# VH-VL binders against q9nrl2r1430to1533, part 2

Target 1, 104 residues: q9nrl2r1430to1533
Amino acid sequence: GGVHELSAFEQLVVELVRHDDSWPFLKLVSKIQVPDYYDIIKKPIALNIIREKVNKCEYKLASEFIDDIELMFSNCFEYNPRNTSEAKAGTRLQAFFHIQAQKL

## First folded at step 1 (VH-VL)

Design e1i (framework fv_erenumab)
Fold by ESMFold2-Fast, scan of step 1:
Structure e1i (fold): chain C 104 residues (1-104), chain A 123 residues (1-123), chain B 110 residues (1-110)
Amino acid sequence: as target 1 above (104 residues)
Amino acid sequence: QVQLVESGGGVVQPGRSLRLSCAASGFTFSSYGMHWVRQAPGKGLEWVAVISYDGSNKYYADSVKGRFTISRDNSKNTLFLQMNSLRAEDTAVYYCAKEGYLSKGPDYYMDVWGQGTTVTVSS
Amino acid sequence: QSVLTQPPSVSAAPGQKVTISCSGSSSNIGNNYVSWYQQLPGTAPKLLIYDNNKRPSGIPDRFSGSKSGTSTTLGITGLQTGDEADYYCGTWDSSLSAVVFGGGTKLTVL
């Protein structure tokens, strides 16, 4: 289709969403699937929310964008024990993010 | 490719029990929440129950609490609805339906539905 | 009787536009994502809209959803005879811990 120039933040979020280990992070955690999540996690966030903030130009500094991504990983490790598939996916995706974030 | 097939419906007398099954194929069954939804003849959709992806959490409509039990066997890709103390008002087509998001998904929409199985409670 | 309120019927001619409303409260539509389902005569329901305004793959763009406050609407443009069906809105209700549906709207294409 049409040609559209993407922002650096949008390109990085798209790469995260496409990564095999993004599945725990695509959307906010469901209260029905995990009822105690919101008792433990006080600042919930997910890639769909971060992408919307990018599209609305709400990140003025690269550090603000990076902080939201790191919050997402921090929430994952706070809630999920280290031996879970969620925590393992988070560890791999965070490593991928740290490599890509060097370009920001 | 993605399919849900209900079975176990039939004609039963009031006060009896019936167990419905839903066979899933074409997706990772253990990663999705599953629902039962019913529809009485000529009436609208009525939600019955949901079970989380791992079977640890369950919710029921007030009309069926204490009588119906939802369960799943992830090793067999099968969802169940055990219906006890059946009443005439339980007469309906029963659909099983899959949640649209993986595992810990945030939404309760149902992206795939079975064809339904008919339960008639009468003498 | 239904927790979410829809008109029982709506009708329009082929090629016209129709809007189906669905109203609820803060415990359901107000705080949660809304979905819409189409049920053709004699068939199982089919997902038409999810997350208030998103279409699954294969659903044409003449179908649209929107949400404002405690109400949601389904819009259908360029009506076709094959659109004749029952339409249901649905969402989670936090106070009931249950999925709730509207009573359904029968669309007749004359």
Scores: ipSAE 0.006, ipTM 0.647, lowest interface PAE 9.5, mean pLDDT 88

Design e1j (framework fv_erenumab)
Fold by ESMFold2-Fast, scan of step 1:
Structure e1j (fold): chain C 104 residues (1-104), chain A 125 residues (1-125), chain B 110 residues (1-110)
Amino acid sequence: as target 1 above (104 residues)
Amino acid sequence: QVQLVESGGGVVQPGRSLRLSCAASGFTFSSYGMHWVRQAPGKGLEWVAVISYDGSNKYYADSVKGRFTISRDNSKNTLFLQMNSLRAEDTAVYYCARDQYSLGKGEYYYGMDVWGQGTTVTVSS
Amino acid sequence: QSVLTQPPSVSAAPGQKVTISCSGSSSNIGNNYVSWYQQLPGTAPKLLIYDNNKRPSGIPDRFSGSKSGTSTTLGITGLQTGDEADYYCGTWDSSLSAVVFGGGTKLTVL
């Protein structure tokens, strides 16, 4: 928790949203376009939800913020085979996150 | 927009050292695994080395292992190849290339989708 | 010293179809994703195929890849003079812990 940590979370989320590989993660997966997604993924999350939680000061610890970001990537790799464009984007965005999260 | 530019090539005597650089622009360099690939005059492609997005994982061709060191500076968007104990057989055009993946744990190669124009290294006595 | 075997050359006329083979073993092609690269004279290589049979954005569908067992093939239909180039297969070799390339195939469009 704290103002300093929340400022850092907002900066990191903005950087993730602006990254070229953010496209699979910007919003929740469509139930209409991907009907079986919610049968496989039990705790869906996306960057728009995480950003809203940051803005509402819902993260009390840096670990809670990191856990939500890692859950987002975990969901991606569980649903999408490693050779898909979604999974490739996920591996690169996760790598970017790991580098930037060292500053938290 | 997405570009890789190699530099540092030249003519060098056997047994000497040379350091190659590869400047990346137009993409988030720190998210991608990177390769060095070389091509001797009139010959085919020979893979040299790979480095993961964070620099924690590195692999080398047997022909260069113990002599060459791959490294990266993500803050400067630059890939390096330190070449020691150079031999005539190291004479080649050296390309840096971007892998499609970050090459994190358990990932080694998925295809080189962006290449530089190459820098020429000539080892002559 | 190439671990993967390609024919050194192949030739065909404009508009024809050609297939370039690449043979390896279980430690490379058999258990890993294969890529194909095109190298026009005097230029850097260009990725044509990745994940055995997928095309990057901007690569026309007349280029195709396939993998069966320890071998892979690059197919080119509707040959054009601009396709004259060297073609290389490439993959990871688990026994060597190294990326390996084929020796290259020179395509001549007569």
Scores: ipSAE 0.031, ipTM 0.759, lowest interface PAE 7.1, mean pLDDT 90

Design e1k (framework fv_erenumab)
Fold by ESMFold2-Fast, scan of step 1:
Structure e1k (fold): chain C 104 residues (1-104), chain A 125 residues (1-125), chain B 110 residues (1-110)
Amino acid sequence: as target 1 above (104 residues)
Amino acid sequence: QVQLVESGGGVVQPGRSLRLSCAASGFTFSSYGMHWVRQAPGKGLEWVAVISYDGSNKYYADSVKGRFTISRDNSKNTLFLQMNSLRAEDTAVYYCARDSPYTVKGETYYYMDVWGQGTTVTVSS
Amino acid sequence: QSVLTQPPSVSAAPGQKVTISCSGSSSNIGNNYVSWYQQLPGTAPKLLIYDNNKRPSGIPDRFSGSKSGTSTTLGITGLQTGDEADYYCGTWDSSLSAVVFGGGTKLTVL
């Protein structure tokens, strides 16, 4: 490919965004909708932020990219009780990510 | 595999309405914003409307505001354009197009990466 | 008129290079990413360039994009007869809350 083709990290982010269970992770949690979120979660992150970091070439190692995706899931499970729609979506998307990350 | 197919075009008298549909296949429709873009005979591209992945945010070109309504049914992988109070200047080929996977709800559009073949709307005088 | 300004036509011989310009303002090209679309006669538009200078899979490297200030250019090298088409720039306009396109440039290979 050319220098402007999607990188492996960009392709994986696209696959995550396309997944049916990505809805809790597309953007940062709203302080208006969830006022206590930022009191509990100290390192907020979402797929739009990770995508921006990929586009800025901020990930030099696959482990750095994987760490940010795992932080996103960790935040989800820390804030949301296990039986919520958010936590269930996070569990399924994390499993999908682990399969796709084997390609990295 | 990824495909968009428009339908619902036809010939209609001024002041009447038409509803266009766009059937999506080969991708997770609910993850993408969707656009309608039109092209009058022999003219350039004119953007019509966009709808966010979940249907909660919509933007329209000034020329269609108050007359056209964009909507979607994620359970049926279908995008719609309800066109009311049609005018001769609405005569065009109407394309549906998929927005960038990086666009989030209410944000700036990024690009249109997949386009349908279009459906023709003719508003007769 | 179109919000973004393109020349109505451009022409060059096979094997040559050509550039198509697109000019806007701070509310559109100046603050937003740009895309370019190719429309072959009788067909739907096809994405050529996104995010100012990126190519989708399947677009050959002889197509390139660049952005500087409130203007963008599409470059085509090694021109082929199959490149005869209309070319459109597009971007978001923050003041209009709308996608805007250039008026289109007809490329003729003579």
Scores: ipSAE 0.000, ipTM 0.569, lowest interface PAE 14.2, mean pLDDT 85

Design e1l (framework fv_erenumab)
Fold by ESMFold2-Fast, scan of step 1:
Structure e1l (fold): chain C 104 residues (1-104), chain A 123 residues (1-123), chain B 110 residues (1-110)
Amino acid sequence: as target 1 above (104 residues)
Amino acid sequence: QVQLVESGGGVVQPGRSLRLSCAASGFTFSSYGMHWVRQAPGKGLEWVAVISYDGSNKYYADSVKGRFTISRDNSKNTLFLQMNSLRAEDTAVYYCARGYDILTGKPYGMDVWGQGTTVTVSS
Amino acid sequence: QSVLTQPPSVSAAPGQKVTISCSGSSSNIGNNYVSWYQQLPGTAPKLLIYDNNKRPSGIPDRFSGSKSGTSTTLGITGLQTGDEADYYCGTWDSSLSAVVFGGGTKLTVL
């Protein structure tokens, strides 16, 4: 990833963090807090990890960045039943992401 | 050179308090959950408590709940166990152990252990 | 009584293989990752297996783990006298919100 792509990824992550529905995604789901989570979810990820990867220039392609964000939502929907506050927040934040990602 | 070093053990009367410390070096302490595990003489391993990487979540074994408090100081790479109302059955070697890494998202067991510090509760 | 059940002892000769069992329930082994620990006399425990069947760097492939339903096993092949130790299984218990260990198995290499 170039300077332009890095700036765009950073801006998008900041917008996601600022969104009212980001609360389930700000930090990794802790094995301490939700012990059975890691037996179900094999590739845990969260916005703080994604932002760190952006800052370290670990995304070489926009598709890699988008894949990590989509993995985060996929994990949410796999673990959390549809009627939970987590799943509802994830649905709204994912829709917001899809609109913003068109700028990438 | 990843290391954990426990200290603060000793001989204490029943009903008294002790504070154990665990000094971490060689890794990013602030990204790991940390555990206390004890072992009574000639007995097996007994888990005592865990604290999340940022200190926001704590869990305790029923046998110590309400008497022991786990805490951490990430600025000093140090884990603590405050032990109040000590009982004879708390006599054990106390180990600190490294748990879950928030940065890598790896859910694994306790991969680094200290050598332990001995707590003897007797009259 | 330990929440996870292990045999108290197991014995085998040098060069042979041994399997140590550990049985639990759906709230622990059934739904959570299992780890195995080796404790040599007078030393701290050492992680042998994590995530049911993975070895940390430095652990030889003579040590293996497996999980089936609510049970897990530690396999050791090519037994050496230096393998004499206590072995513990461990996992998170969702109903207790606690880490639970097996009672330990003493391995004797005769």
Scores: ipSAE 0.000, ipTM 0.580, lowest interface PAE 13.5, mean pLDDT 85

Design e2 (framework fv_erenumab)
Fold by ESMFold2-Fast, scan of step 1:
Structure e2 (fold): chain C 104 residues (1-104), chain A 122 residues (1-122), chain B 110 residues (1-110)
Amino acid sequence: as target 1 above (104 residues)
Amino acid sequence: QVQLVESGGGVVQPGRSLRLSCAASGFTFSSYAMHWVRQAPGKGLEWVAVIWYDGSNKYSVDSVKGRFTISRDNSKNTLFLQMNSLRAEDTAVYYCARDYYDSEGYYGMDVWGQGTTVTVSS
Amino acid sequence: QSVLTQPPSVSAAPGQKVTISCSGSSSNIGSNYVSWYQQLPGTAPKLLIYDNDKRPSGIPDRFSGSKSGTSTTLGITGLQTGDEADYYCGTWDSSLSAYVFGGGTKLTVL
């Protein structure tokens, strides 16, 4: 990647954070709220971690960035039943991401 | 039995150094970001610094930059604050606190130690 | 950019309700989750509210939090003498890259 790809990652992460459906994804799931989460989810990730990796230029390829975002959604659907507000938010945000990611 | 215990406070002359320690027990220390927060006598809470779970990122309040260094040893479940060039205005009770998430982001502190007192006087 | 602003004191009788306000800006309360802390005299602070409106285990439901725009409010119902303490709001400030506390509100129950 180059300057264009880094700018695109920064723009996309900002748009994801600002999206109405980002609330389950802004930071790591709290052990206070969800004590069994880390027994089920082995590779936790959230938008705050992805945003920091973008800022540190840790994504060298668009595929690495896409993989981290997709891991975030995969974790959501693995932990949360499909009829929950978290899973519904994840479905809508993932659809938004797929449209934007086509440009990367 | 989640517990944080601070130590290393004392009375020191201006310009001297102190190293504070915070011993963690009852939880997986290496999974949590850790904070230092201070409180001057009769005053409110003032955040000092944070260090991420793996030590890879650190932030501190501007008034201590270049003088204070936050660090951690995950193998010993211990958080440190190295305080150099101490000033009278650094006089406070220093608390260590655990972040309620195990990485950087939107912060909050769920477990606090009882504090260690630092007095900078001549 | 802005320090969080709280009233310096509030008072009410046992059994009454109080609300404590905390005002900030777009770089702190407007963009980030808010926590509230209780500090009883001579003790370390205790987390009362996190993520704007959630309670840790062991915190009674008479404590509540809410956030609107750049302001947040702590509500306490059924006041008890044991609630007499200093209360602090706190959040991350994205422009300062620092966690910021409000100035604190002293609650007197008399």
Scores: ipSAE 0.000, ipTM 0.578, lowest interface PAE 12.3, mean pLDDT 85

Design e2a (framework fv_erenumab)
Fold by ESMFold2-Fast, scan of step 1:
Structure e2a (fold): chain C 104 residues (1-104), chain A 121 residues (1-121), chain B 110 residues (1-110)
Amino acid sequence: as target 1 above (104 residues)
Amino acid sequence: QVQLVESGGGVVQPGRSLRLSCAASGFTFSSYAMHWVRQAPGKGLEWVAVIWYDGSNKYSVDSVKGRFTISRDNSKNTLFLQMNSLRAEDTAVYYCAREDYLGSYYGMDVWGQGTTVTVSS
Amino acid sequence: QSVLTQPPSVSAAPGQKVTISCSGSSSNIGSNYVSWYQQLPGTAPKLLIYDNDKRPSGIPDRFSGSKSGTSTTLGITGLQTGDEADYYCGTWDSSLSAYVFGGGTKLTVL
């Protein structure tokens, strides 16, 4: 991409961060509080990392940006049982993302 | 709908105490840092204090340190400001405001309508 | 004494353009993201600009922000009477460990 694509990615990440269901996704999971997380999840990612990649122009294609967001949700559903607050938040935020991503 | 509603203001004598509350609704309160901001009659905005989403970090403006304490109860979706040793210069409308908890942009995107504190004899 | 300096007032006619300046230092505007707030008479403040130059949903594109060094500006084009308000810049000050606002600028649309 172009500058227009980077601005769109930044706006979408900010919208995700501000969403009520973003709390499980704002930063990487703590090794101290969740010690088995990194044994199960092999490609950890969070919104703060994705935003940093946007700001450093590391996404060349919209598909790469979308892949990182989808990886974040995939990790959530792999680690967290369906009955958890994290999985419920992830389900709602992913639905919001799918609506917004149609504009990319 | 996202909403913040302040309460607890009133008229008090110098040296007395008040506790302000801010009731949050329509969003996951426990995910956001929260601020208190005040505005004296006819004057500009003055930041008072912030508390992190989990209550782990707090900061306040130097002029209220030792007198004002910010706290929160995430189970009740409520933010508090305990104000001790009130002075005439604390007279203001007190707003609570929500901040995004990335720490990178520090924007206060949702504000309450304010509650008035008047410190006078 | 405001840590961030704004002009106390600006005025322009309907349809015109106005810019409101905000000057700080390396510990605040120079190091941290800036926000701008609008306060209509008798109301709570409203976020207009965040991250120096980004608009929240619902804020029209005639409002813009920019940052250069230790200063930031709010631009308003196509002025409307409904824009009469007080405008504040705000950012974190790393040396004070405090959020700081500018002194505010009263915009009058004549």
Scores: ipSAE 0.005, ipTM 0.563, lowest interface PAE 13.3, mean pLDDT 86

Design e2b (framework fv_erenumab)
Fold by ESMFold2-Fast, scan of step 1:
Structure e2b (fold): chain C 104 residues (1-104), chain A 120 residues (1-120), chain B 110 residues (1-110)
Amino acid sequence: as target 1 above (104 residues)
Amino acid sequence: QVQLVESGGGVVQPGRSLRLSCAASGFTFSSYAMHWVRQAPGKGLEWVAVIWYDGSNKYSVDSVKGRFTISRDNSKNTLFLQMNSLRAEDTAVYYCARDLEYYDSGMDVWGQGTTVTVSS
Amino acid sequence: QSVLTQPPSVSAAPGQKVTISCSGSSSNIGSNYVSWYQQLPGTAPKLLIYDNDKRPSGIPDRFSGSKSGTSTTLGITGLQTGDEADYYCGTWDSSLSAYVFGGGTKLTVL
C-alpha cells in the first residue's frame, strides 16, 4: 500500500505542475508582489512545497495529501476575486484535480 | 553554470541617462524575480529595484522613483535598468541579483557589477 | 544612515566565535524573513543565510543565523582569516515597500 500511494501522489503532483493552469500555484505568493497576502492567508502553500512533502514521505494518509491540495485552492479563492485570472485558473485546475484524485 | 553579467556602466555628466543590462544564463530566467542593488564607493549596499518574474509588478526605492525604470525581456534572458536624470549621488557599482525562490527571501545569485560614475 | 542598525566593526582571533547583531523594527525584521550576505574585498556579495536561519548549499555550519523580535544575529564559530569581510543583514520593509540592508559590519580576524 504505502509504496503505491507515494507513487500516485508524485504522479498527481507532476500532472498538476504540467497543467496550463498551474501558474498561480507553482511557488508561494510573493510578499513583494502581493504584500497583504500573508495578512489574509494564514496557511500559505504551493505545489513545490507539496511535492517536497511527497518526496520526503511526510504524507501518511491520502487524506493529508488531498487536504494540502484543497488548502492551496481554498487560499486562492479566499484571496482572489472570482473574476480574476488567478481564480479562473484555480477553478479549472481544481476540477482537473478532482477528476485525477478519483484514482487515489 | 548559473551566471549574471552586467554591462552598460560608464562615466556620464549629471542630468544625462544610462541604460544598464544584465545577461542571465544557466537557469530559467523567466521563473525568477530580479533585483538591482548598488554600492557607492566605500559605502554599504543599497537596494534599488525589483521586477517580478513576468514583469507584471515592480518596486523601487523612493530616491529613484520617476528617474529609474526596471524592465526585463524574458525572450532574451536580460534584465534592464533605465537611469534618467542622473545625479552625483547615483555614483556606484550596480549589481543585478536573482531573487531566492519565494521572492523577497533574499538574493542568491549576484553579478560582478558594472560601475556608474556621475561627474562633471 | 541605514534603516537596519549593525555595529560598524567587530574583531576576534582565529578559532574564536563572533556574533554580529542587526536591529530593525516591526515593519522589517519583525514581520519578514532575514538574509545575511558576505562581501569579500573587491567582490560581489554572497548569500550566507536566508529565511532567518537557513544556509545555502556550500555554506559551512560555522555560520548560523537567528531572529528574535525585531533583531537578528549572525554567528560565526571557528574564525578563519578567510572570513575577513563586510557582513550585511537584509530584509523586506513593508512600510517602505523596499528591500533594506544594514549598514554593514567589517570583520577583522587578528
Scores: ipSAE 0.005, ipTM 0.594, lowest interface PAE 11.8, mean pLDDT 86

Design e2c (framework fv_erenumab)
Fold by ESMFold2-Fast, scan of step 1:
Structure e2c (fold): chain C 104 residues (1-104), chain A 120 residues (1-120), chain B 110 residues (1-110)
Amino acid sequence: as target 1 above (104 residues)
Amino acid sequence: QVQLVESGGGVVQPGRSLRLSCAASGFTFSSYAMHWVRQAPGKGLEWVAVIWYDGSNKYSVDSVKGRFTISRDNSKNTLFLQMNSLRAEDTAVYYCARGDYEYFSGMDVWGQGTTVTVSS
Amino acid sequence: QSVLTQPPSVSAAPGQKVTISCSGSSSNIGSNYVSWYQQLPGTAPKLLIYDNDKRPSGIPDRFSGSKSGTSTTLGITGLQTGDEADYYCGTWDSSLSAYVFGGGTKLTVL
C-alpha cells in the first residue's frame, strides 16, 4: 500500500534490468527481426514498458505489478521452445524474480 | 503494398472540430501500435498521440490533452484522431504512422499526410 | 524548444562523410531506444535507423546509428545529392510519457 510499494517496484525493476539474464526482456521483440512474434503473442510486454508503468504510478497493487512481470515470462515460454537461450534465460530470471518479489 | 492513407483534413474556424481518419492496408493492422505526428508549416515533427494495438493504452502530448482523442477500429483497419476546440497552433500536416512495438517504438510506415488549417 | 537537441544544419560535398548529433537526457535517450528519420523535401518522413543502430530493409549501409549515454549520432558516408533532407532523431520520454523528436537537422550537399 501507498508510496512505499511504488519505491519497491522501482527497485525490483532495476534489479531485473541489471541481471545477466534480462537480455530477452529489456525491450519488446523486434517485428523486423522476428516477424511472427506478434501473430503468436497477443499481449506483448517487456521491462521497458513495465518500468514506464511504474514511473507513471500505474500500479496501484503489488498484484498488478506481479501480473505484468509474470505475463512477460509467460510470453517468453509460449513463443520460445524449452531448449532455446531465451527460454533458459527466462527460467533463471523468473526464479530470481520470485525470490525478490517476497520483499513486496 | 503496405500503405497508410490519411483523410479528413481541411480548413476550419478556431473552436471547431475535425475528425481525421487513417486507412491501413497490406498488413495486420490489429498487431501494431499507431501514432499521429504533425508538422506545422516550415517547422519540425511533433508527436501527437499513440494507441496500442488493441486500444488498451493511449498517450498524447500535453498540448492536446482534453481536446484530441485517438481511437481505432481494428475491424475496419482504421485509425482516428478526433480534434475538438481547434486552435491556430494546431495548423499542420497530420501524418499517421505505424509503430514497430507499441508506444515505445520507432515508426516504420508513414502516410502522405492530410492538411489541417485552423484560421478565421 | 525541442526536448532533444540537434544542430540546425550540416553541409558537406558529395562523397564526404557527415555525423549528425542528437542530445537528450536520462529520461529519453539515456533510457530508451532511438530512431532516426529522413524527410526529403515535400515528402513524408522515412525510418532510417531503429533500436539505436539497426537499419530497415532497403536502407543502405552508408547510414549508421550509435548511442552513448544520453546522446546519439547518425552517420552518413559517401554523401549523394539525393541525401539532401531534414533528419530527425526520436525516442520515448519516460518522464513526459510521450514520444519526442529532435528539432531536425537540414543536410545540404554541395
Scores: ipSAE 0.005, ipTM 0.615, lowest interface PAE 11.0, mean pLDDT 87

Design e2d (framework fv_erenumab)
Fold by ESMFold2-Fast, scan of step 1:
Structure e2d (fold): chain C 104 residues (1-104), chain A 122 residues (1-122), chain B 110 residues (1-110)
Amino acid sequence: as target 1 above (104 residues)
Amino acid sequence: QVQLVESGGGVVQPGRSLRLSCAASGFTFSSYAMHWVRQAPGKGLEWVAVIWYDGSNKYSVDSVKGRFTISRDNSKNTLFLQMNSLRAEDTAVYYCARDSYDELYYYGMDVWGQGTTVTVSS
Amino acid sequence: QSVLTQPPSVSAAPGQKVTISCSGSSSNIGSNYVSWYQQLPGTAPKLLIYDNDKRPSGIPDRFSGSKSGTSTTLGITGLQTGDEADYYCGTWDSSLSAYVFGGGTKLTVL
């Protein structure tokens, strides 16, 4: 590694963003499309927000980064029944995250 | 009609190996992640390992890593647990269980076998 | 003790209600779907609740589950002698890359 290499958190977020199952997580849920989402989910988060926090060096510990990613999945599973395309995508992406996060 | 049947348990000496099998019937085996769970006499449930529906990904509890290997043969509707370097603390009833989600593991285990007993003793 | 914490025992009379708690952390209950399992003496476990609060077909509505933050609760109303069993919560732990069970709660109906 060197100064030109991406941080471990940045590399992992980029891999998540480029995964086929990232589509429910790329940006915050739209209030126009899903008006009750923010009544149910009190701590909304998405990959674009997490990536911004990584780029601003706001994560001091790997556990803080992992907590934000897990919050994102937790919100998905809290709002979406398991038989939805969102929950299915979340399950696959979370499994991928667990494999990649073993290096953190 | 949906059922899981374990076999291969027995009494073995420490350091020996056993291979457990779980025969599945009544459902599309190749569509489900499968788990092994064990229970020592008088103790609680302890998860051992999981394998994805297509065999492409596996996880196991740290205490068995390097000793136990989970595998599956979808053409025979059979799940396996290869147990090497057995220790006294591996003594338990071993259950195979189907993940309640029809592709991956994260939703719990909705179908369980009756279990097969493994006793590791001198 | 287990990664998920349950009381070791609970007891009540027939017809009463009980609640069994299960406490975890952000890497398990806080991030993943929770299930509850019933194990009658001498039998394999049976799925009682999945996806935090859903019942499989054949499970009566006197059994309920709920999740709040990093904790989950199993509720049983109209308690029957046939409910004497060990009850386990379970979920995936993202930091361990492992499915984890609570230590189990023995329910006695007196």
Scores: ipSAE 0.000, ipTM 0.580, lowest interface PAE 15.6, mean pLDDT 86

Design e2e (framework fv_erenumab)
Fold by ESMFold2-Fast, scan of step 1:
Structure e2e (fold): chain C 104 residues (1-104), chain A 122 residues (1-122), chain B 110 residues (1-110)
Amino acid sequence: as target 1 above (104 residues)
Amino acid sequence: QVQLVESGGGVVQPGRSLRLSCAASGFTFSSYAMHWVRQAPGKGLEWVAVIWYDGSNKYSVDSVKGRFTISRDNSKNTLFLQMNSLRAEDTAVYYCAREGYDFSSEYYMDVWGQGTTVTVSS
Amino acid sequence: QSVLTQPPSVSAAPGQKVTISCSGSSSNIGSNYVSWYQQLPGTAPKLLIYDNDKRPSGIPDRFSGSKSGTSTTLGITGLQTGDEADYYCGTWDSSLSAYVFGGGTKLTVL
């Protein structure tokens, strides 16, 4: 078989999704499991939402894509105490993102 | 190339102060918790303090509480240790170290500087 | 005495295997992940093992770690003269709110 080029944003989202530390970020936080999350976090976002926006060509600039990813990490650190597994995963995934984002 | 370089050590009399610096390069400093670890001459490693990636949370060993303050300036990629009321038992090589990353990990140091020597003597 | 207990020294011949033990309590090794550090003479420490049994990039597979209950061990196979160093275990102690190291083990390759 043949292969086709993937967009830079799509490739980066795929790398983030496949990363072991993506688990807190794959889907929006459950209101049932975490009832106070949406009282604290006013602009919720997750990798599935970002991937959908990439697929619909909603990012016109790399800065818009980067801003959504950074919002996701900012929400993580705002809600989760710094010593939680979620905050640790977020810190590691954010560092990985900063390295990969240099390709954009 | 990931590097940490300590500076600010020297010889001081008991009761005096020193400020140690650790210059970080080759990585996103603002994404990592940072540690200070010391080693007295001929002795083992002793952890001193940690500061969270954003500076918001700090822990230190009881023997230095009220005397040592860990701080960071993310805009300058620099970690600091302010050492007040120095005692003879604070004599050591002081290492800065970066807290490592892995999904299951907690509290380990993956990159270390070469150390700076602090000697407290009368 | 350190909070984590290691033997002060171990020795073996080139090509042999050694294990270095580290024992603690429920508030440290029993509750938290453990790491091992190597300090070659005159140098800064270097991370050998983290998360009980994982190796950083660049650490050969002849170094291994394991944890059981409140104890952990570092295994070194195929000993080389360049392995002569001090080895330290380390972990977070939840009761002290502090990172703690073992007292260190000096490895001599005869």
Scores: ipSAE 0.000, ipTM 0.570, lowest interface PAE 15.0, mean pLDDT 86

